VHH binders against WD repeat-containing protein 54 (Wdr54). Designs and how they scored, part 2

Target 1, 334 residues: WD repeat-containing protein 54 (Wdr54), of Mus musculus (Mouse) (q9r0d8)
Amino acid sequence: MFRRERSIPLRSSAAALSNNLSVLQLPARDLTHFGVVHGPSAQLLSAAPEGVPLAQRQLHVKEGAGVSPPLITQVHWCVLPFRVLLVLTSHRGIQMYESDGSVMVYWHALDSGDASSVQAMFARGIAASVHFICVGTCSGRVLVFDIPAKGPNIVLSEELAGHQTPITDIATERAQGQDGVADMVTADDSGVLCVWRSGPEFTLLTRIPGFGVPCPSVQLWQGIVAAGYGNGQVRLYDASTGALHVQISAHARTISALDLAPEVGKLLSAAEDTFVHIWKLNRNPESGSIEVEHCHGECISDTQVCGARFCDPLGSSFAVTGYDLAEILRFGTV
Key: E = the ipSAE of ESMFold2; O = the ipSAE of OpenDDE; V2 = 0.75 times the mean of E and O plus 0.25 times the DockQ between their complexes.

## First folded at step 1 (VHH)

Design a15 (framework vhh_7zox_3)
Fold by ESMFold2-Fast, scan of step 1:
Structure a15 (fold): chain B 334 residues (1-334), chain A 121 residues (1-121)
Amino acid sequence: as target 1 above (334 residues)
Amino acid sequence: DVQLVESGGGLVQPGGSLRLSCVASGFTFSSYAMGWVRQAPGKGLEWVSDIYSGGSTGYADSVKGRFAISRDNAKNTLYLQMNRLKPEDTAVYYCAAHYDSEFYPTSFDYAGQGTQVTVSS
């Protein structure tokens, strides 16, 4: 059973964006880092297990002084084999920073062709796979960046075509050393999901059609795709076949976040209906069917949840951000 | 000029032991967290162990209970004592350094050239 713990104050309230909470878990160091977006800025902070803030920093998008300053759509820590980068997406492009946000190592401007305007242009969806960082665009393309072990020699190595509407989220498998297993799932504004395998080039393995609602958040765990939809449903698919195994009437409003604790198969879902739910996933070895158990439900009083993430590898704690809420809410077990 | 020089690798039989060393120069060693990462043939980089400026340590699950990381700040030297070695531990082992701060614990600022460890009969 989860219980409310000490909240962490924010300098400003969280923006009304899906997936608006990034967490970097450092269990060996008893530290957790948090990133939250508000307009053209993001707040970065570090906390001890007791919830005592150890450091706070405000990161401002570097380009965009003018009549239409660029708004940040997402910040995310990307953990790669030899380095960690803080990645920021906005209405103008993609910025990559050293993990503390102090030094920008890479900038990629989105193309504003004749068919698009700066106001309609944006990137969203960030995930790390192998030594790559993958970022979604409003065109449905996914940009694949090859990341060196150190320094600024980041190369745009590939563009993936599988979606025709804006990318909303990207998630990757955290298990290493599995051949022929799906490595990444991408989601779009029409609810289409694409399942990919990494390699010399990314390969599209499966396309799961949409059903008329957007998919704001996805996760991939041991051959299971978990998708949260605009109608409040959570759906579990087999990654290899695209077959729907479970449909959960999880929330009354749009899902704003999904997260996994992969070591224990726990899934977290959060929505604009004020609820955060914790689920336990497993696959029946005899039937091959995907099973789900509801473990916990929490109502965040009169708050539209915008972000929610587990804060430890075993899923024994989680954090929540919400619209017009100037703090990070924390929950832990017993 | 920052340099990290690894040594101590070699061929050892399963169940054997090796001690790796890394001599650092060109930065204030005592202010940096130090670690070991490895790369097995045909695989990606895998984190093995870290030791922070304050002395706390962390280990990957695959090596916990078998490996011990330590440092000697007076000698600017990082060590990895490897016991009960398995064929799966065969890899090039790299020494790595990062500034020990609340925002930088998993980012490596510097890495060495590596030392080969082979566990075979």
Scores: ipSAE 0.000, ipTM 0.189, lowest interface PAE 14.1, mean pLDDT 83

Design a16 (framework vhh_7zox_3)
Fold by ESMFold2-Fast, scan of step 1:
Structure a16 (fold): chain B 334 residues (1-334), chain A 124 residues (1-124)
Amino acid sequence: as target 1 above (334 residues)
Amino acid sequence: DVQLVESGGGLVQPGGSLRLSCVASGFTFSDYYMGWVRQAPGKGLEWVSDISSGGSTGYADSVKGRFAISRDNAKNTLYLQMNRLKPEDTAVYYCAKDTRYEDYFGSGTYFDYAGQGTQVTVSS
């Protein structure tokens, strides 16, 4: 099904972070952008579908001469109706750039009141919903930024309180929604999931309790919450009720990435056990129960997988990053 | 500003030859890998060939033995000599700048750091 394709070389090896691969899919242009974190910097790449790299940029988080840059925790492209922003999070705050990383549009500093011997503040978890960008913090709060169609007038509009441990991931619904339907899920380091409905103000619809392990990655698709856990399990919940429908013993070690191809209901899971698995999600039309089918398994030899994302809306290609691996591995179907 | 300008395309009969040229400006041409990518009608992009700053070459299996990539660093020009052309070689051919290990990034549009393309049609 899936076959190894031409790799894209990286300037340096990827940092050992969960969800350490960002993809911006531009299918109408047959172009894909990739973002990978390397400590205080991120490498941005652009490539054609056949693996021809077209452009590269090294993005550095800088606060001025003589100031050591903070470590980046995540880089993510946020697709909004009228614009695309590249968002990065770090131990000192949140920066938003134009999609190619060329111009910083907005900076939000985190409170720097404590600098040592206490858990460092950081931001992690990035997703776009409607005209908002939501970013998680180590306190468990989710910061909601209101994004204008043009220009730099970005405003912190609200803070969501639903978690008590650091946010690990945020995912939004990309399929067409209806009134009262969930359109965002947030996950934390204790494994708690919160399901939200966007609006003039976000509404907490459901809180799914943790079970003693962290949830490094989460996805939301047509009323299905897919969560990847520190014990290697993938769990599928009904977003409206929080009911657990499926528990998959997907991986032998901590899951480091989950991704969706929303047009076809394909789910990708990747973990520290070196495997990437592709699953097909379905809802039984008669019972409403969630079903899952295993479609593909790939072993990334001798590599702890740190990031993995689909590269197209149909889930016919995906890319992988790994610890101490100085390239982006690509896989595709004929 | 980076600019790539292709030329040399046209209509040719099967078994014929064409030589494509790409004039580059706005960057230090000799420091980069350069390549050719093509797009046939109704199909996605296909990598054709690349050449390193030092002259090392690579070719897609479909064109090996028929196409030859070369460069003239003094003239900032990339070439693709296409021999024994087949109808299946019909495509728009794009000159592409390979930015591996480079600090700058494309502007976010498909044709930035790829040229405007030159049409090659192989037909009797």
Scores: ipSAE 0.000, ipTM 0.130, lowest interface PAE 13.4, mean pLDDT 82

Design a17 (framework vhh_7zox_3)
Fold by ESMFold2-Fast, scan of step 1:
Structure a17 (fold): chain B 334 residues (1-334), chain A 120 residues (1-120)
Amino acid sequence: as target 1 above (334 residues)
Amino acid sequence: DVQLVESGGGLVQPGGSLRLSCVASGFTFSRYAMGWVRQAPGKGLEWVSDITSGGSTGYADSVKGRFAISRDNAKNTLYLQMNRLKPEDTAVYYCARDFGEYWSTPYDYAGQGTQVTVSS
């Protein structure tokens, strides 16, 4: 189904971070943006559909004069109704930039009281819901920022208290026409998942208990929570009840990424075991149970996968980053 | 249990050199990215350098061309060779494990640090 396409060279190799690949599709321009973290910098690349590089930039976390920037934990493009922001998190705080990385519009420093020590302090987990950007912290708190249509008047509007360990990932519902379903899922280092509904204030709908392993990556699609765990399992839960429907021995090592193509219900899972798997999610129309079908498996030889994302809405192409790999690998269908 | 033990710090004159060492135990050293971070008096932590399990290196702009990070997997030891030292390099230097590990902080584990003072 999928074939290896032209890779995109990186100036710096990808760091061994889970979810270490961000993708922004600009189909009207025949352009795709890629973001990859290494240390205190993020490599931003633009490429044509065939993988031809068009532009490259380095984005460094800003710090006070005379001090080097802290390490970045994640970079992510947040698509909101009236704007797109590039958000990065670090062990010191949260920075928001215009989508091309050229102008920093907002900085939020983490409170030292959120962590037992400066070395334990970090933010991680980024997602957009309605006109909000939600960011996780090492305390388990989720910060909700209200984003104006233009300009820098970003306001911290609320803090969500559902977790007791560091947030690892946040995902939001991206499928259109899904009324009354949960809007966001958050995951932590103990494997606990919290399912939320957006509104004037976010409401906690369901808390799914952990089982002794971290949850590095989550996705939410049409009432289905897909969670990837440190033991290589992918689990599918009903978002409204928290009921476990499917447990998959998907990977032999820690899952590093999950992504969705929401228009077609395709799920991508990637792990340190060198594999990327493509799945089809469904609800059985007779029983109402959640089902999964395996569609494709790809072995990335000699590579521990750290990031993987679909590059189109139909899930017909995806990109992969790997530990110590100085290129973005691309895969597509004919 | 994971342990990182730094050594090699001390008082040195501007323009001098020091070699820091970090001996690791309690984990498979060769599988982890390792790095050095520092904290100057009254300032926050500053990333200095890192090295992946495959040997790829990165450096902060302030030390590039003067410092060299290396590792000896047979000895479970991380090194930082510091040349042409400046007063601005005065700091406590920490050895750190596993920059960018999946479900841990960027500083997954850090040692107790070793003091470097550059002064006449």
Scores: ipSAE 0.000, ipTM 0.131, lowest interface PAE 19.1, mean pLDDT 83

Design a18 (framework vhh_7qbe_3)
Fold by ESMFold2-Fast, scan of step 1:
Structure a18 (fold): chain B 334 residues (1-334), chain A 121 residues (1-121)
Amino acid sequence: as target 1 above (334 residues)
Amino acid sequence: QLQLVESGGGLVQAGGSLRLSCTASGFTYAMGWFRQGPGKEREFVASISWSGGSTYYADSVKGRFTISRDNAKNTLYLQMNSLKSEDTAVYYCAADRGYEFLTSPSEYDYWGKGTRVTVSS
């Protein structure tokens, strides 16, 4: 069903980091933004629908170091009700930019007391929930920033304590849900997942214990938590109870990316084993049981996949980045 | 302190060709060409990486213009073919702050004074 389309060239290869691809669609402008990390810098690309590149920009960590260059861990576009911000995390802190990367609107330096050395400090895991941007840290703490509709008056409003190891990923509910449903999930390096509900303060609803492997990527869709693990498993949990419903031996190596197309419940998993798999999620309304169907498998020859994202809400197209690959691979349905 | 000097501009008939050059007073990483027509903002034309292995073009010039560089001479070139009246502008050479290229005028630190290209009918 999916076939390879025209690739978008990168100036340098993608870094070997999980979740190393961010996508922002601007259909009114006939363009899509892509963000990719390659070490001390991140590349921002704008492309036309057929994959023709329109613009490029490079972002750097705010503060350089003489002894060892600071590394970027993630870039991600955060869509809030009144604005879109590009967020960059690194071994130094958190940088927030206007959506095109042209103006930095906020800087937050990491607390040096959270790590044994400067090189051990990092932030990772970025998601938007309501009017907040949530960012994970190497201590396991999640920083909650209150984002105004305009201007630079961004405030650190809350710190969430639920994890004891570095945060690896954060995902939020993007589909319209009922009140009372969980709206954020956080994952850590020990495989622990915490499920949260936003409000005047975030409330921890459930904590799902780890089983000895890290969880590099998570997604949340209509009360279903999808988690990709270091052993190649994808697990589906009920967000309200934390109960495991499905365990899939999806990949032979560490999962590097998990993405969701919220309008149709399609899940994408990608891993170091060179594969990208597309799954269809469903919930039986009577029993409440979670079901999964395999829809597509793609082998990205001789490529350790580092990032993969759907490029549309219906999951009819996706893009892939890989280690030592100087292009963004694109796939679409005919 | 880095200086960029453009040359090669002039009057040319529609359908003709011109080659622009930009010589840098020292080492440069990524470089680009921008242009500004009468009553218009400065717009992107083409950019090239330090190695010359990566090039990018504005859609309006793709297939007609070719950017290249000779690092031994610290010189950037723009070969312009099939010129149109819409190509009439002052052409500026720019060098960015890093080893990668950028397409926005606001991202470049070093600029030449420009060379004028007039395409007559």
Scores: ipSAE 0.000, ipTM 0.111, lowest interface PAE 18.5, mean pLDDT 83

Design a19 (framework vhh_7qbe_3)
Fold by ESMFold2-Fast, scan of step 1:
Structure a19 (fold): chain B 334 residues (1-334), chain A 120 residues (1-120)
Amino acid sequence: as target 1 above (334 residues)
Amino acid sequence: QLQLVESGGGLVQAGGSLRLSCTASGRTYAMGWFRQGPGKEREFVASITWSGGSTYYADSVKGRFTISRDNAKNTLYLQMNSLKSEDTAVYYCAAGYPEDFYYGSEYDYWGKGTRVTVSS
């Protein structure tokens, strides 16, 4: 059973964007980093397990334009085998920082050809796979960056052309599944999902068609694609076939976040309807069928939930951000 | 306006102990120690909340170093035991103002550092 814990104050309230919250779990150091997007800035915060804040930092978009700086769309910590980078996407480009946000190691400006208008340019969707960082664009292209173990020699190695509408989210396999063939899933504004295998070049394995609604958030766990949609549904697909196995009427409004605790198969869903739900994912060992059970439901009163993430690898704690909420809400098990 | 002054560094034999101090010219909220070894980047060592109720350590120093503070004296301490040649570095004190903690960046104020040399 989850219970409310100490909240962490924020300088500014979270923006009304899906996946507004990023978390880096450092259990060996008894430390958790939080990243929250608010308009032209992102706040980085470090906290103890009991929620006592230790340090804070603000990040801004490189190359602000005019009186109003361009907006940040997402911040995300990318954990690679030998390196952790903090990645920031915006209406100008992609910024990569050392994990504490202290030093920017790489800048990639968006091409003006990515959109019909400079004002409509943006990058969104960030995930790490093997030694690559993948970032989505408004054109539907996914940029693949090859990341060295140290230093700034980051190379744009590939562009993936699986989508025709803006990328909304990207997720990678963090646990080895029975299937073992899918490494990454990408989602777009039309609800199309593409399932990829990493290699010298990424290979498109499966394309799952949309059904008339956007997919703001996606996760990949042991050959299961979990997708949260604009109509409040959570759908579970087999990654190898693209077959729909489970359709959950999870939320009454748009899903704003999905997160996984891959060591225990827990899935978290959060939505504009004020609810956060915790689910347990299973694959039937005999049939291979995907199963789900509901574990917890939490109502965040009077709050449009915009971000939600597990704060530990066992899924025993989670954090929530909401539109116009000037704090990170925390929940833990007794 | 906030000034941090480190002291207590010096030469010590492997297996020995040193106690570092850092005195702040005014009130601080969060405080910590960082170090930079020869030819290396600056790295985190330990931090402590204002109340002293929570302390955090880098894995390389856990069990050997102890961070503490005396708020009445505006002083931060680092007790270093079982020192190794690997601990040779310039040690820096870092702090933030209470009003800046909620609205500022990580450790806005830094000392000039104190040198620790561990001989084997």
Scores: ipSAE 0.000, ipTM 0.125, lowest interface PAE 18.0, mean pLDDT 82

Design a2 (framework vhh_nb_b201; at its last look DockQ between E and O 0.05; V2 from the best seeds 0.00; counts 0 for: pae E 13.8 > 2, placed apart)
Fold by OpenDDE, look of step 2:
Structure a2 (fold): chain B 334 residues (1-334), chain A 119 residues (1-119)
Amino acid sequence: as target 1 above (334 residues)
Amino acid sequence: QVQLQESGGGLVQAGGSLRLSCAASGFTFSRYAMGWYRQAPGKEREFVATIYSGGSTYYADSVKGRFTISRDNAKNTVYLQMNSLKPEDTAVYYCARDLYEWGTSFDYWGQGTQVTVSS
């Protein structure tokens, strides 16, 4: 079903981080943007069809008073209805850029306020909801930023308290017109999931307990939470009740990335076991039950996969990053 | 075509000084921030310093107080004055074109110039 296509070369390899790949599609321009982090740098690449590289940009973390070199934890494009921003998280803080990374429009420093604190601060987990950008922190707090339609007047509007361990990932779903529906899920290192409703104030709707295994990646789809765990399991939960629908032994090692093609109900999973899988999610309209079908499995030989994303809305193509791999691998349907 | 060419690298004793230059062409130099980066063997490329179009500067903590970045718009050149050099400063130094005001994003690189600091 899928074939390997032309890879996109990287100037620096990908770091061994979860969710270490962001993809922004610009269909009107027939252009795809890729973001990958390694150490103190984030690489932004634009590619034309067939994987032809067009442009490359590198971003660095703003240095603060810290002794240690700043390390980037994640880069992600936040697509809002009125604006696209590139968000970069690190051990120093949070940076927001215009979509092409040309201009930094906002900086948030992670300050422990305690000069004596030896504990390293970091942020990770990035998602957008309505006109907000949410970013996770090592304390378990989720920072909510109010995003204006234009300009640098971004403000921290809320801090969400639902976790006691470091946030690992955040996912959102665009709820078209349904007031009161859950539209965000947060995950942490203990495997706890929190389901939220966005609004003038964010509201915690459901807390799903962990089972002693980290959840590095999470997605939200039509009232279903898809969670990838350190033991290689993918679990699907009901977002409203927290009930477990399906448990899949998807991988032999920790899942490093989940991605969703929401229009077609396809789920992509990637792990350190070198495998990338595509699953079809089906909801029974009568019973509300969820069925999962395995669609495709790809082995990336000798590669610890650290990022994987669909590259089109139909889920007919995807890209992969691997630890110490100096290229973005591409796959497409024949 | 945008081109950046570094020069001025070499071997120097610890405590010594070097001045690097980067000649730029193919773009309106005065409109862009310019930066210096370095990469030591076996290490990742790291930020060193940036000078904005308006002349403001920003430095990595590791070089603050020792290095000075400057620019001459008439010559389309950015400079890095390196004083009190240490062995840990040994690296290939790269010039980069950064976009305006923040000095955290860059899109073009030079080929680099080797700086070696002996003990």
Scores: ipSAE 0.000, ipTM 0.229, lowest interface PAE 11.9, mean pLDDT 89
Fold by ESMFold2-Fast, scan of step 1:
Structure a2 (fold): chain B 334 residues (1-334), chain A 119 residues (1-119)
Amino acid sequence: as target 1 above (334 residues)
Amino acid sequence: QVQLQESGGGLVQAGGSLRLSCAASGFTFSRYAMGWYRQAPGKEREFVATIYSGGSTYYADSVKGRFTISRDNAKNTVYLQMNSLKPEDTAVYYCARDLYEWGTSFDYWGQGTQVTVSS
């Protein structure tokens, strides 16, 4: 089904970070943008469907003269109704750029009191919801930024409390929702998940307790929370109740990425055990129970997978980054 | 005060050629990606070709091998050489400035130039 396609070369090997691959799909141009972190810099690439790179750029964290640039923890394109922003998080704070990385539109420095030492400070976890960008911090707070349609007047509008350990990931509902349902899930280093509803202010709907392992990656799809854990399990919860429906022994090592193709209910999981698995999610229409089917397994030989994302809305292609791999690996179906 | 002005359209027989030009002013032309779009009667505007600031190009499948996009930074002009024209290429052709180098949005459009290909 899935086959290896032409890889895209990287200037440097990908950093050993979970969720270390951002993808922006541009179907009107038949283009895909990729973002990969390497220490204090990120490489941005634009490629045609056959994998030919058309544009390349290095994004460096901006710092004062004589100051060592901080390490980047995540880079992510945030698609909002009226604009696209490239957001990066680091050990000093949050930077937001225009989508091409050329102009920094906003900077938010972390409070040094948020951590036991300056070296322990970081932000991590990025997602867009409605006209907001939500970013996690090492204190467990989630910062909510109100994004205007144009210009640099970005405002920190809200801070969410729900977690007591560092935020590891944030995911938002990408399909159309209705009032009163879950719009966002946040995860932390203790494996706790918080499910939120957007509105004039974010409302905490439910808190799912941890079980002694971190949750490096989450996704939210039609009332289903998918969580990937440090022990290699993928768990599926009902977003409204927090009830555990399915526990999958998906990987032998820590999950490093989860992604969704929401039009078809496909879930991708990737881990340090070298595997990428593709699953089909469904709700039984009679019982309301969550069901899962395994669709594909791919072994990335001798590679600790650090990032993996679908490259199209139907989940017929995906891309992978790995530790000490100076390429973006691509896979597609005919 | 960004301005884009297309020229070079007209009536041509199937199999013929036309070269469109777009003169740009009001911004530092060499730093922006430039594109061509077209809109046929009764259809939505569709992508034709893009040229990035570094010279890389990308084409819609329907025009690959027939159309060539190019730029002259000294003249602040982007061109579209159209060869082997077909009746289906009949449309108003628009020049656009990419807001960003990545081809994610086009923030300024020219007024368009009509291309009519007769069978």
Scores: ipSAE 0.006, ipTM 0.262, lowest interface PAE 10.7, mean pLDDT 84
Fold by ESMFold2, look of step 2:
Structure a2 (fold): chain B 334 residues (1-334), chain A 119 residues (1-119)
Amino acid sequence: as target 1 above (334 residues)
Amino acid sequence: QVQLQESGGGLVQAGGSLRLSCAASGFTFSRYAMGWYRQAPGKEREFVATIYSGGSTYYADSVKGRFTISRDNAKNTVYLQMNSLKPEDTAVYYCARDLYEWGTSFDYWGQGTQVTVSS
């Protein structure tokens, strides 16, 4: 059973964005780093499970001569072989930092358009796969950056086509040692999902069509695509075939976050309906069918959840951000 | 028992210098980032400087170029060399240990040392 732990105060409330909580779990030090977006700034902070007073750092979108203040869409820690980068996406582009946010090591500007056509430009959706960082864009393209082991010589190595609407989320899973195994999923505002294998050339393995609702949040676990939709459904697909195995009426409102505790196969779903649910995922060894069991439901009273993430690899704790909530709420098992 | 003890504060004329020391005990000093914070009367405690376990440093904009943080792992001591002092630098200065290399999550604090800068 989960119980409320000491919350972490924020300088201001979280922005009303899906997936608006990023964590970097540091279990060897019993520590979690948190990232939260508030419009033109992102707050970075850290805490142990019992909580201690925290000093906060804020990051801002790269300034320009144009519209100010520019808005951040997401912040995310990308864990790569031999380094960790903090990635910030916005309406102006993509900023990559040392893991503590102290030094920006890379900047990629998005072009706003030409005089004959004015389009809203933004980046959204951030994940790391092997030594690549993948970032979605408003056009549905996914930018693939090749990240060196040291230094700032980051290059755009590939652009992936597969979506026609803005990318909402990207999720990855470390390869399980099999060729042809899916290790990345991308989602968009139309509910289309693309399942990929990372490599020197990314391979599209599966395309799952939408059904008239956006897909704000996705996760990938052992060949299972978990997708959270704007109608409150969670759907579980087989990554290799795209076949729908499970459809859960999990929430009454838009799902704003999904997260995984991969060592224990637990899925977290959170929505604007004020609920967080935890599910256990299994695959039947005889039939190969995906199965799901409900483990826990938590009502975050009067809070439209913006983000929710597990804080440890065993799924024993999670944290929540919400619209008009100036703190990160934390929950742990007894 | 983690212990941090600041020293070296006092009264100094504007434009002068002071060197603060923080003696640390009860933990493996070389594995932790260390920092300095300050609190002026009626104000919130503000960040001054951090030195990471590998020797890299980070400074608040208000002190950059005037203050230098350093460490001596053999003596389990972190220092703050404060040059070109201004009346605005008047505060109680606190030494702190960072939970992690990140340098913004301090779990132990000293009792503080008063620095007063006269005009």
Scores: ipSAE 0.000, ipTM 0.134, lowest interface PAE 13.8, mean pLDDT 84
ESMFold2 (binder alone), look of step 2: mean pLDDT 86; pTM 0.871

